# Designs tried in a protein design chat: VH-VL binders against q58766. Part 3

Target 1, 244 residues: q58766
Amino acid sequence: MIIMYAIGIGDNKEEVLKAYEKLKEEGIEVELIDNPKLLVDKLLDGEIDGAVRGSLSSSKVILYLRERIGKFYRASILKNPFTNGIFLLSPVGIDDISEDKNERIKDKIRIIEFASNFLKNYNIKAKVAVLSGGRLGDLGRNKVVDETIYEAEEIVEHFKGNVDIIHNGILIEEYLKDGYNIIIAVDGITGNLIFRCLGLICKIPGYGAVILSDKNVNFIDTSRNANWERYYNAIKFLIGGDFG

## First folded at step 1 (VH-VL)

Design b12 (framework fv_burosumab)
Fold by ESMFold2-Fast, scan of step 1:
Structure b12 (fold): chain C 244 residues (1-244), chain A 120 residues (1-120), chain B 106 residues (1-106)
Amino acid sequence: as target 1 above (244 residues)
Amino acid sequence: QVQLVQSGAEVKKPGASVKVSCKASGYIFTSYYMHWVRQAPGQGLEWMGIINPSGGSTSNAQKFQGRVTMTRDTSTSTVYMELSSLRSEDTAVYYCARGTYRLWDAFDIWGQGTMVTVSS
Amino acid sequence: AIQLTQSPSSLSASVGDRVTITCRASQGISNALVWYQQKPGKAPKLLIYDASSLESGVPSRFSGSGSGTDFTLTISSLQPEDFATYYCQQFKSYPTFGPGTKVDIK
């Protein structure tokens, strides 16, 4: 059984190469792949056990993944500053979720299912929190905010009795303090902004964004302009669930 | 066939409360928001509030805040609207109305209406 | 609250006439406007949503247009069954209704 991992290399080559050399120094061999289709094909054909997008084109990798596995979502893996465990934040892309209310609810349900299955692979019990734009005590003040609350309630009711799931409004800091480890943002814009504040401004450790689907896909999406530590950390996470 | 069937006419004294029911059939009750709209005799339509039958959360129009309570019973597919501290100005036909699947504020199915008369 | 006004408040027209009713919003509502028909003693009936989308089962003689603050409902060839009051409603914020336009057939 030979276990093999790959990092995509496009531009930002110096940072990818630094990650590669650091992994090599620790006895971890990874393949550098400069072709988006080849990276996806090797992963899905079982020639490699896990892959990090690295600095390859995001749009091309996403296109080839969709062709092979169909619809998928992304969740950012971040360290919880209150518990020192990890949590998943999703959606985190502008186009990751439907603009239609009923399809958006279905998308969030699927995200929760796939994220729960992902955590099970690391022996982590799923605890789901669904964000909305306000507090329950503020109902009636703003229609748009109230719509997010009603949407969250429908999602919670769908999973009632089967998953540890709550909705307590906008209070993301309370969810994290209580150990919730799947955080469902209001929409992709909101999730992306939360990620950028926590990961890029506050420098909370992150491990990239995992692909969430009904297929078993061992893939982490990374920023094209990341420093080498991001690529390094993503590989270490894939190999052994190493949270640092 | 999708339909909403409301309870019968009520006559109440000022200061009393009234509770109107609206029973849904022919569709998945928890998949659509339900609204309450009233119409005083010879007047226009006035929105009172909305309930999510799935979670039970409500938003009420500012004018009715503190006087209107909306609830639902998922086992009977029924929504309720209770209006307290009744005044003569509350004399109206009260309608339940279903929000459409995409636009929960466009009302595609309406109950037949319940006449509430407030008189001394 | 977003206030809606309708013009005219009432009108009389003959069968076959083209009838137009206007609805004006106190602030911009994009295309978040719905039209209803209400016959005496009956609940309202949905005619048009998203300013211009015809509800299933509604005759093609009904059409809606407009965006922002100014909207129109048009009945291209009035029929006897079109005797009714017509209401506009916005859903940009919590629902508010126009005061209604009564259409009487001569």
Scores: ipSAE 0.006, ipTM 0.551, lowest interface PAE 9.8, mean pLDDT 88

Design b13 (framework fv_burosumab)
Fold by ESMFold2-Fast, scan of step 1:
Structure b13 (fold): chain C 244 residues (1-244), chain A 119 residues (1-119), chain B 106 residues (1-106)
Amino acid sequence: as target 1 above (244 residues)
Amino acid sequence: QVQLVQSGAEVKKPGASVKVSCKASGYTFTSYFMHWVRQAPGQGLEWMGIINPSGGRTSNAQKFQGRVTMTRDTSTSTVYMELSSLRSEDTAVYYCATHRYDLGAFDIWGQGTMVTVSS
Amino acid sequence: AIQLTQSPSSLSASVGDRVTITCRASQGISSYLVWYQQKPGKAPKLLIYDASNLESGVPSRFSGSGSGTDFTLTISSLQPEDFATYYCQQFHSYPTFGPGTKVDIK
């Protein structure tokens, strides 16, 4: 069987080409695609088995994806330093979820459902933790913090014990120590900040952001200005869930 | 249906303690915070405190610190509010209340428990 | 603690009247204000949350407005079932309630 993967190439050409050559040296053949619509079409039409955005325009790729598959979300794939497994962090961008409270709750519920289904593809049991902005003992002191606590509690209630899900406030380090592998951030800003601290400052290994939707889409979003190693690692993950 | 059912009326002497219960049904008990609010006869509403049924942690109004204790029993989906060192001024209807989807907006209330403190 | 005051403390009105009740906070609370209706012997009933959002099942004759420190509850055409006491409540910090406004039949 011919299994095909692609990397989008736009700006940052040297780093994409370095990743391409490194994969080729290891016997992994990938297609370089310089057109956003063509990348999306080939993936969704089944002409390729998986794709990494690479250095193509994020706005154009996202537009074409939305036209083809409708609403989707993203989750960053990071290595859990305590368990040596992976975890998904979502949302991780300002436009990933609604700023409207009721729609944001619905978005987070969908993220949990899609993330759980994504992990099943790799035979990983979902364990969901919902972040809020404070500790439970802070309740009643600050309206903004209380909003995040109440929102997290609404999400936990929705699943009624059908999913391994908890809310224990802001304590992300405790969630990770306990093996939770789907971490729901308060909003896209906080999720992105957590990602940047863990992935870019602390150098926790990361594999890009996976697309979460009601359709199976084997696609990883990457930063346009990433080093070659990030493009390389994203392809390696898609091929076999290779966590390094 | 979502509802909160409270224990019956109590008559206590000054200096005694009272423990009021509030049983939740129709939703996941550990997913939403429970508040206690009281109302003296002919007077307004006064917030007493809050409990998270999941971990049992509480925050109480300054006026009631040291006299109020809130607890829960997850096996019976019940929260409790115990008020000690009762005074005549504690005569009031005591309500438990929760919110499902709106922050600090109490959309579900217990029926109230009348506590009378008299000699 | 954030103090809430309501004006008037009581009013008399006839069916069909427009009734306006004001709630003032001692400091800015953004839109974090809730309105309740309470009838004798009953628990309070949520009417309006986040200053202006009508609770599901509440008649459209009820509306709320305001932000910061000054808020109003309006009943556009008073009905017999609307004679009650109305309370505002803030949740910008620890919850506090206004003293209530009693709406009596004329």
Scores: ipSAE 0.000, ipTM 0.415, lowest interface PAE 16.0, mean pLDDT 85

Design b14 (framework fv_burosumab)
Fold by ESMFold2-Fast, scan of step 1:
Structure b14 (fold): chain C 244 residues (1-244), chain A 119 residues (1-119), chain B 106 residues (1-106)
Amino acid sequence: as target 1 above (244 residues)
Amino acid sequence: QVQLVQSGAEVKKPGASVKVSCKASGYTFTRHYMHWVRQAPGQGLEWMGIINPSGGDTSNAQKFQGRVTMTRDTSTSTVYMELSSLRSEDTAVYYCARDWRGYEAFDIWGQGTMVTVSS
Amino acid sequence: AIQLTQSPSSLSASVGDRVTITCRASQGISSALVWYQQKPGKAPKLLIYDASSLESGVPSRFSGSGSGTDFTLTISSLQPEDFATYYCQQYNRYPTFGPGTKVDIK
């Protein structure tokens, strides 16, 4: 069986090429694709097994993906510092979920379903934690915090008995210590700030953001101006140690 | 107040092109995708395509590929839809519609532009 | 492309009646379904999004339900201003619309 992977190359060419060379040194061959539509089409038509956006235009790639697979969400893949496994953090963008309460709850439910399905492809058992803005013992102290707690509890009730899911307030460090691997942030701003603290300040290894949809799509979104290691790590994650 | 205002009715001959405009006001033009949807007389709604007003990126329904061109002018907060090689079956009301929260549903609609193709 | 069908294609009802319109998708679309109202000579108006969420300013007599492939729009007590054609639309893939249900008030 021939297994094929691709990295999109636009600007930031030196870092993409460095990742390409490092992968090649390890016997991993990837295709470099400089056209956003071609990258998406090759992936979705089954010509390649996985793709990393690389340094291609985010807006063009996102539009082509939406045309082909419909509505999707994103989750950042990060190394859990307590367990050395990985976890998914979502939402991580302002536009990923609604500001409307009922719509936001539905978005988070879809994210959990798609993220759980994504992890099954790698034989990883889904363990879901839903964040809120405070501790459970603080209920009644602040209306904004209380609303996030009620929202998290509603999501947990939706999955009761069907998914390994918990809400224990704001305690992200406790969720990670206990091996939870799908972390649902309060909103896109909160998720993005958590990502920036862990990935950019604490330098926790990251593998990019996976596309979450009702289709199995092996696509990782990367920063256009990332260093070579991030493109390299994204491909390594997609492969899962399977080189063909 | 969020509003989409379209250009006036057009009468064209077969083989001609038509360009419909849609001017947005009351919101940040570049923060929402814009769609074009048409409706033939007595018929249902048909999606034609989407444009990102920020980057100008477009995606069109397969049926209209090669005939439809969508553009925008950020200085006037206006999107345009040009349909070429007009046929009688292109007779329809053409709507611009604002994307609802990135979901490809439509919360604000223009008033519609009647395009009649007749010999 | 996902095809949508609506039932009935048309109906006639009296003011005060409960009206039910159904929409079926050719494949699962989760809750990615919108309902529009279109009055003669006017653009469509968004009524319900995400299958069951009522758009701001829409009267509470309108409600939506369903998920997956089967969806319902209900008008609990039909009013004269509800004369219109109602369309479902999916946004799980490229947008497609149902053929519409015409509601004629007696």
Scores: ipSAE 0.000, ipTM 0.414, lowest interface PAE 17.9, mean pLDDT 85

Design c01 (framework fv_clesitamig)
Fold by ESMFold2-Fast, scan of step 1:
Structure c01 (fold): chain C 244 residues (1-244), chain A 119 residues (1-119), chain B 110 residues (1-110)
Amino acid sequence: as target 1 above (244 residues)
Amino acid sequence: QVTLTESGPALVKPTQTLTLTCTFSGYSISSGYYMGWVRQAPGQGLEWMGTIYHSGGSTDYASWAKGRVTISVDRSKNQFSLKLSSVTAADTAVYYCARDRWYGYFDYWGQGTLVTVSS
Amino acid sequence: DIQLTQSPSFLSASVGDRVTITCQSTQSVYSSSYLSWYQQKPGQPPKLLIYAASTLQSGVPSRFSGSGSGTDFTLTINSLEAEDAATYYCQQYNSYPPYTFGGGTKVEIK
């Protein structure tokens, strides 16, 4: 039985090819696919076991995915510098969650459910932390911050007794020290900025952004301008959850 | 060596469903292959109708064809089928099946089958 | 959706002539790999001549060539043969989902 993985190749060809060569040196063969529609169809038809967007157009790949599987979310996979395990950070896309408060709460609840199920595939127990814009002691100082605190508390209440979940304000560093492995950002802008600081400035190892949906799809979304290590790490993650 | 052959009725009445079959030979259908249906009214140009992935797991249709056209695949018989519902005289055309590799171009075409819609 | 306009719609030329057919798209094609050219003779199915804007299909005579990118594409027959009397179509796949065909260019031999 042949297990197949693919990397999309569009722009930024040199970095994709470097990742391909490094994987090949380690005995890992991947298919390079230059057509966004073909990549999605091969993956969803089960002809490949997992796919990385690579340097293909994000808008075209996202369009084809949405046509086939409907609504989905993204979570960045990052190495926890305190525990050496991984954590998921979500949302990390500008269009991942609703601007409407009630729908945004529902989106975050779905993200937590899908992320928890994703971690089960790697035998990892979910520990969920919900971010807000301040500390609990900040209540009453700023209406926007207060709203994020109330939203986080509502999400925690929804899962109480069923999931290991906590809200302790803005203290992301404390969540990570305590081993929380699903970090829910205030919104897509906030999550994307946190990702860019940790992944692109601080160079914390990352594995791309996994697609979270009610359908199991082994797909990792990458930056088109990523260096080869990002594409390499994404494939290594899909193959065996190689975090160490 | 690659051969595609369309088959189906030459005449259909208005409001009926047209069913056409494309039988292929000379290659082993696998990953990367799609089958498209393209028609051509007498004296007119080519008009794409829809495309199906070799496994049947993914199908795309022209905007006008959505709701009227269904494409399916039977791998055990090396066949693709097209169903076009509620036909009218405007559906009179030569219907082609065509193999698409990489979801972008048609490298082999059937001979075409003329379908006339008339009472 | 993307529209493809072919020019001219009809031409008449002599054996040995250089013939040029153009195909203009209302939107830029994602990659040159999504523009193809077909030849159709009366009573026959279309035959693929060129894909990826400039790649000649196996078995197609070298007198046929394609060029262009973005919105402007050209099919050239550098020395017309009597057997080249046909209608030629360009076709693109740039975005979801359609295969858009040009209106066709009929080439007649004098």
Scores: ipSAE 0.036, ipTM 0.601, lowest interface PAE 7.8, mean pLDDT 86

Design c02 (framework fv_clesitamig)
Fold by ESMFold2-Fast, scan of step 1:
Order: C-alpha cells, then sequence, then structure tokens
Structure c02 (fold): chain C 244 residues (1-244), chain A 120 residues (1-120), chain B 110 residues (1-110)
C-alpha cells in the first residue's frame, strides 16, 4: 500500500511551495490540493493518509469536515518547556465547546477520549489535567469559579481509575512540570488566550492544531498565512511524529 | 465518619415559621459540598425543598418553596438552617438534611430526619 | 417541569426473585444520565444505591444494578433478599425544578 500526505494550497502559495520543495529535497513527496472539498474527501475516503490544511479556506474545510464526520474538536500541539515532550491544549476555539453545562462536560469528555487516542498513535501515554478558574482554597468566593471547579471534578470522576487524570485548579505550570500532556482549558476563550501567550508571545514551538473526533483523522489545521516552516513541520509531525 | 443531625421543634402552629438546623461532622465545610433539604409527608414520597452551597452564596429552591423557604449556613458552628414560613397542616413531614457532592447531582449522606407536626 | 413516573408503585416478591423497577421521565434526563436511585427502609432515611444511572455507591451489594438513558431508566435487584424490603426512589438532577424524585416503588417480601 502507498502512504501519501497532502498540503492544501490556496492563498500564500509561495510559502506552501517552499515547504513542498524542502520536503521533496528530503525524499518526501506531498500532493498539493487546491480544492477544500477534494482535500477532505481524499483524506476521509482513505486516498491519503494525512493532510495539512495549508493555505486553504478554514471555513470551507471545516464545513466539509462537519458534513462528513459531524462534530469535532481541535487541540493545539505545543512543546512542553519542562519535559521537552509535547502536550495538547483544548478547547482552543470559541465554537469548539458548548455553552450548555451538561453538553460542555460531554464535549470535554469527548476531547479527552479523542486526544488520548491521538497520542496512542504515537505511542505516548495520556496524562490528563483539567483546568478550573481558581485554586481549591478559593471555593466559596465566586460562583462562576466554583462552577468551573465542580465541572472539572465531575470530569475527573468520570475517568477515575481508567485514565491518569487530575484536577489541581488553575495551576497549569504545575501540570506541565508533572508531565501532563492533555490540558483541558475552562473554555475556548481561555484555551485560545493560553495558546496565544505560549505560542505567539513566549514562542513555545508548536505543530498546528489537530482535529479530534471519534474517527481517526490525520489532519493538522495550520494558519493560512504561515511561513513555510510551519507547513513543513506539520507534515513531518504527521508522517513520523517528529517533535524535535 | 460523616454524620448529619437535624434539630428543631416537633410542633409548630399554623401561620408560624418553622426553623430547623442541620449539624454536620466528619468533613470540612471548605471541601465545596452542598447541603439539601428534603421532606416526606406521612405515607408520601420524597420532596426536594432547596439546596445551598457551603459558602452560602448559591442557593436553589423548589418552585413551590420560593418565597417560603430560606436556607442558610453558619460555618463557625458547622450548621445549615432551614426556615419555612406560613406553615399549614400540609407542611407536616419528616425533614431531612442531605449532603450533595461538589457536582451536586445526588445526595450521599442523609440525616436521620426530624418529624415536624403542624397543629393548633 | 420534569416529572418522574415509577412503575410499579407496589410489588410483592419472594426471596431469590429478580425485581425490576422502572423510572420514566417526561423529558430527557441529562446526556450524562444524572439519575440516581435511593433505598428507604421504614423509619430510616434514604440511602444512595446508584448514581449516574449505573454506578453503584460504595458498600452497596452487587445484586443492585442500574441502567438506562434519556427518558427510561431501570433499577434491578438480581436476587431479592429479605433485607431489601423498602421503598425505592429515582431522582434526576439538572432539569427544572433542578431535583425531582419519582413517586416511589414499595417492595414487600412474601
Amino acid sequence: as target 1 above (244 residues)
Amino acid sequence: QVTLTESGPALVKPTQTLTLTCTFSGYSISSGYYMGWVRQAPGQGLEWMGTIYYSGRSTDYASWAKGRVTISVDRSKNQFSLKLSSVTAADTAVYYCARGLYWRDYFDYWGQGTLVTVSS
Amino acid sequence: DIQLTQSPSFLSASVGDRVTITCQSTQSVSSYSYLSWYQQKPGQPPKLLIYGASSRATGVPSRFSGSGSGTDFTLTINSLEAEDAATYYCQQYGSSPLYTFGGGTKVEIK
């Protein structure tokens, strides 16, 4: 069987082509696909083994994915500065998670399941940390913060005994020091802000955002205006789990 | 280890305010638990009245109980209190306090209950 | 407001019998199945048996099991013991009025 990878090419053609040429220099042949529906169809029909959105329209690719696989989530792949391994941060989009409490808890449970399965593909053991809005000692001071703590505790209870999972409040730095590699943010706004601080201000290396679903989809979402190195690194990640 | 004990008057006259207290031990008030009040009229089923977060900031009441029921907490005494105003014969029941876990969807420990009779 | 209807309201069975009690909701209970079952013996407070539709509470005998989702839930006692004579209540959380109890099922031993 032939193993194939693809990069979507829409805008930003020069940077996509630079990535393509660099991959080709290293013996990695990649298909360039300029149609959002065709990229999605080839990936989901098994005609290609993995895809990077590249510079194709995000809204069109997301639309076609939803039509084929239903609801999915995203997690940003970031390098852990304490362990030099990777971690997944989710949710990182405003519409990735429900505003309804019961459905939001269900969304976070699904994210954990799908993220754990994703890491299994790379022989990485899942270690899950669920964020809340404060420390346990802050209980009783703010109703909104308290609800985030109760939500996190309910998620931990759901997986108790079956998954390495913990809730230690807002202490993201402690989770990362302890090697937790699936970090569940309070909501999409919080996750996106964490990503922007770590990835864009602190320049922590990142590998794009993976699509998380009940179907094994080897897809990385990249910025349409990225430099060539980001497209190159995303493909390298997909083909061999190259995190360094 | 966890114990809940209800206390209050066994007899209350119609139109008066019933006040019951639940004293707990065996767990820390700061652990983020809820305390619920549930009653049971003689020969009848269980009826939820209200639930309070341990800090006293968040309270929920049954629809019929709004305006008649007030639940409060005294952290220094490890006590939760229920006040039910304008009582009638229909309020004759065994009253239970029950601890809710921090995800608050069920009650894991219950007091023994205290019978309150509303009679002139 | 959500209503929980238990069936049957009363049953009489022998030691060793399999007993099934149902709880039907007028609206879908949370997708996380926030439905619990309690046992109440005469003169005693309710005791938690099952939470989350199917999780057995600590110390509860293995003969008790729960199942179901959405609007239909079941409590099963696989082999009835004399000490199981009690009234059983289902309870939902999350739908107005936030906590709702079923009407109860009284189980008597012949």
Scores: ipSAE 0.000, ipTM 0.421, lowest interface PAE 14.9, mean pLDDT 85

Design c03 (framework fv_clesitamig)
Fold by ESMFold2-Fast, scan of step 1:
Structure c03 (fold): chain C 244 residues (1-244), chain A 120 residues (1-120), chain B 110 residues (1-110)
Amino acid sequence: as target 1 above (244 residues)
Amino acid sequence: QVTLTESGPALVKPTQTLTLTCTFSGYSISSGHYMGWVRQAPGQGLEWMGTIYHSGYSTDYASWAKGRVTISVDRSKNQFSLKLSSVTAADTAVYYCARERFYSGWFDPWGQGTLVTVSS
Amino acid sequence: DIQLTQSPSFLSASVGDRVTITCQSTQSVRSSSYLSWYQQKPGQPPKLLIYAASSLQSGVPSRFSGSGSGTDFTLTINSLEAEDAATYYCQQLNSYPLYTFGGGTKVEIK
């Protein structure tokens, strides 16, 4: 019996092909798919066991996924440089969460629920940290920052007693040192910028962005213009969660 | 526009190594495609032999071809080549080279084919 | 490795007839996108007719069509022409980039 994975291929062809060749060198069979709908259909119809978007059009792949599974969010999978484990950073998509405060709080609650369930598949206990734009002691200094603090506190209160969850302001480095493995950014822009700094500038190993939904979808979203290691790492993660 | 041309000996003696070369024109071998060899024995169907990625790094062979077939690429000459060792009369066939776009799963275009007879 | 079997291996028909050729895989083809059909006339290399099970290659007459999924695929010639005398082959990809061809179907015109 053969377990089969696929990488979408559109732009950035040479980097996708480098990943494909490297996986093949290691005995890992990967299918290259150049059609967004076909990639999604093969995955959801059970024809393949896992898929990486690769360099296919994000908008088209996301459209077809939403048609089949409904609402979902994304979280970047990154290696924690302090603990050598992984952590999830979310949201990282530009439209993953609502601009409306009450709906945004619900979105972040859903993200935490789905991310916690995702980590259970790898026998990892969820430890959730919610970012804000300041510290609790800064309340009253800036209205925009205050709103992010109030939002974070409301989310923490929702999970109090059920999940290991903390809000300690903007201190992302302290959250990671303490082993928190689900990091909730203020918004999608903030999360994406944090990802780009950690993954692209600081070169922290990453495995792509996992789809978070109420349905179990073995799919990782990747940057269209990534180097081959990003596509390679995403497939390796899907195969066995090998990140140590 | 793009054409493939096979070249090599028309007659090979049993136990010798058959060497065929495919030359591309109107197309760069370094554009990220796979290049394949397919043969056809007299009165028989098409039989895939193997494919090579343009870099030469990755090569796949049909199960029967493993151990006897080597495919290599020379990007500077816009060529890729097939070597088939220890030939027998069963290797008498028309040999085609063909391009496969890596994401397509089909061959287009094909060379004209070259007949190789294995006989003493 | 999977095998493709074509039926019939030989077919004789008249100009204007509707001709169907079937291709069966011993295992499900991963995707219809990896099932193709070729036409080979005597003394010529194969010519791509249909790709992705049902997509007509540019320059191929519209009388040719393909259909199917999973393990069962069909090539149809709606109204046979004299120039269609040839051997037809299906081809699939079991795992990229490993390829398998069917045994061929020879079509003769009466």
Scores: ipSAE 0.000, ipTM 0.395, lowest interface PAE 19.2, mean pLDDT 83

Design c04 (framework fv_clesitamig)
Fold by ESMFold2-Fast, scan of step 1:
Structure c04 (fold): chain C 244 residues (1-244), chain A 120 residues (1-120), chain B 110 residues (1-110)
Amino acid sequence: as target 1 above (244 residues)
Amino acid sequence: QVTLTESGPALVKPTQTLTLTCTFSGYSISSDYYMGWVRQAPGQGLEWMGTIYHSGDSTDYASWAKGRVTISVDRSKNQFSLKLSSVTAADTAVYYCARDYEWLGYFDLWGQGTLVTVSS
Amino acid sequence: DIQLTQSPSFLSASVGDRVTITCQSTQSVYDSSYLSWYQQKPGQPPKLLIYDASNRATGVPSRFSGSGSGTDFTLTINSLEAEDAATYYCQQYDNLPPYTFGGGTKVEIK
């Protein structure tokens, strides 16, 4: 059984090639694929075991993935600064989650299910925290905050007894200190802003964004303009869940 | 700077297999492309038949074409071939090959077309 | 699968006229407006005219313009020339495969 991985190569060629060389120095061979459709087809047809988008066009890859597998979500993989493990942050895409309350709750439930299943591939136990805009003690003070609290409580109730899941308001720092490794943001805008603050400003190590779906798809989304370390880290994560 | 040229028989008898060849000449800045086959019956519109990635690793066919159409590539000859089995009068058409450059989803370059008549 | 309907199927117009052709999709085309337009003159292959709903292909005169999003797309020729006598086709690529073409609009001068 040969295990095969690929990196998409497009506009940011120098950085992808640096990642490729570093992986090769460590005895890890990856295929470089310069076509979005071919990358997706090889992955979904089982010709490769995992893929990193690399520097290929995001819109082209995402469009073709949507065509092949239907609805999916994204979760950013970040290093937990308190525990030195990883956590998944989702949603982080603007289009990943519905603006309709009932559909949004269903989206978040699906994200939790898919993220939990993803972590099982690395023998990591899912610990889910659902964010809201305030604290339980704030109920009755602000209608918008109250709505986020009720939504989070409904999601927790759905999984209670079957999954390690909590809602403790807006306290993301407390969730991370306690080792929660699936963090559900209020919405895609909020999740994206959290990611940008932690990953781009505070420079917390990250491994790209995994796509989450009801299909078994071992794919990590990366920034087209990332440095080589990002592509390298994404492949290392796919291979063995190497976080250190 | 790239041209596409279709070639094949002008007349094919019913029940036979039609074989057409598309020859790619010139160069592109990128070698990444898909080749499609599109046909047009006299006085009718454009009908997509199938596409193939330039390496031959991926093919897609129109639903009606599955089981009848095979598209292949011969890189050594710079040629893409279309085989259409069990032809009938309904297959009388001008056949075009066309390039989808870098999988943009549209055809930026077309061959001149070759008319195929299915008649006894 | 996505169906594309072009309207009108035929029009006759004079040089200098503003001509508008529509293409309607049964399913919403993604926000990137993945729709193109082709021009086919008698006895010639199709030529790419517009891509991504509004971008003119290289060498295409400025009198041609595309617009629209979602399910409704329009090709406009703002001042018709005699050389514009042709059949025009829309094509979607939001949902590939298939490469779906509209039925065509024949533009005749006179």
Scores: ipSAE 0.005, ipTM 0.438, lowest interface PAE 12.2, mean pLDDT 84

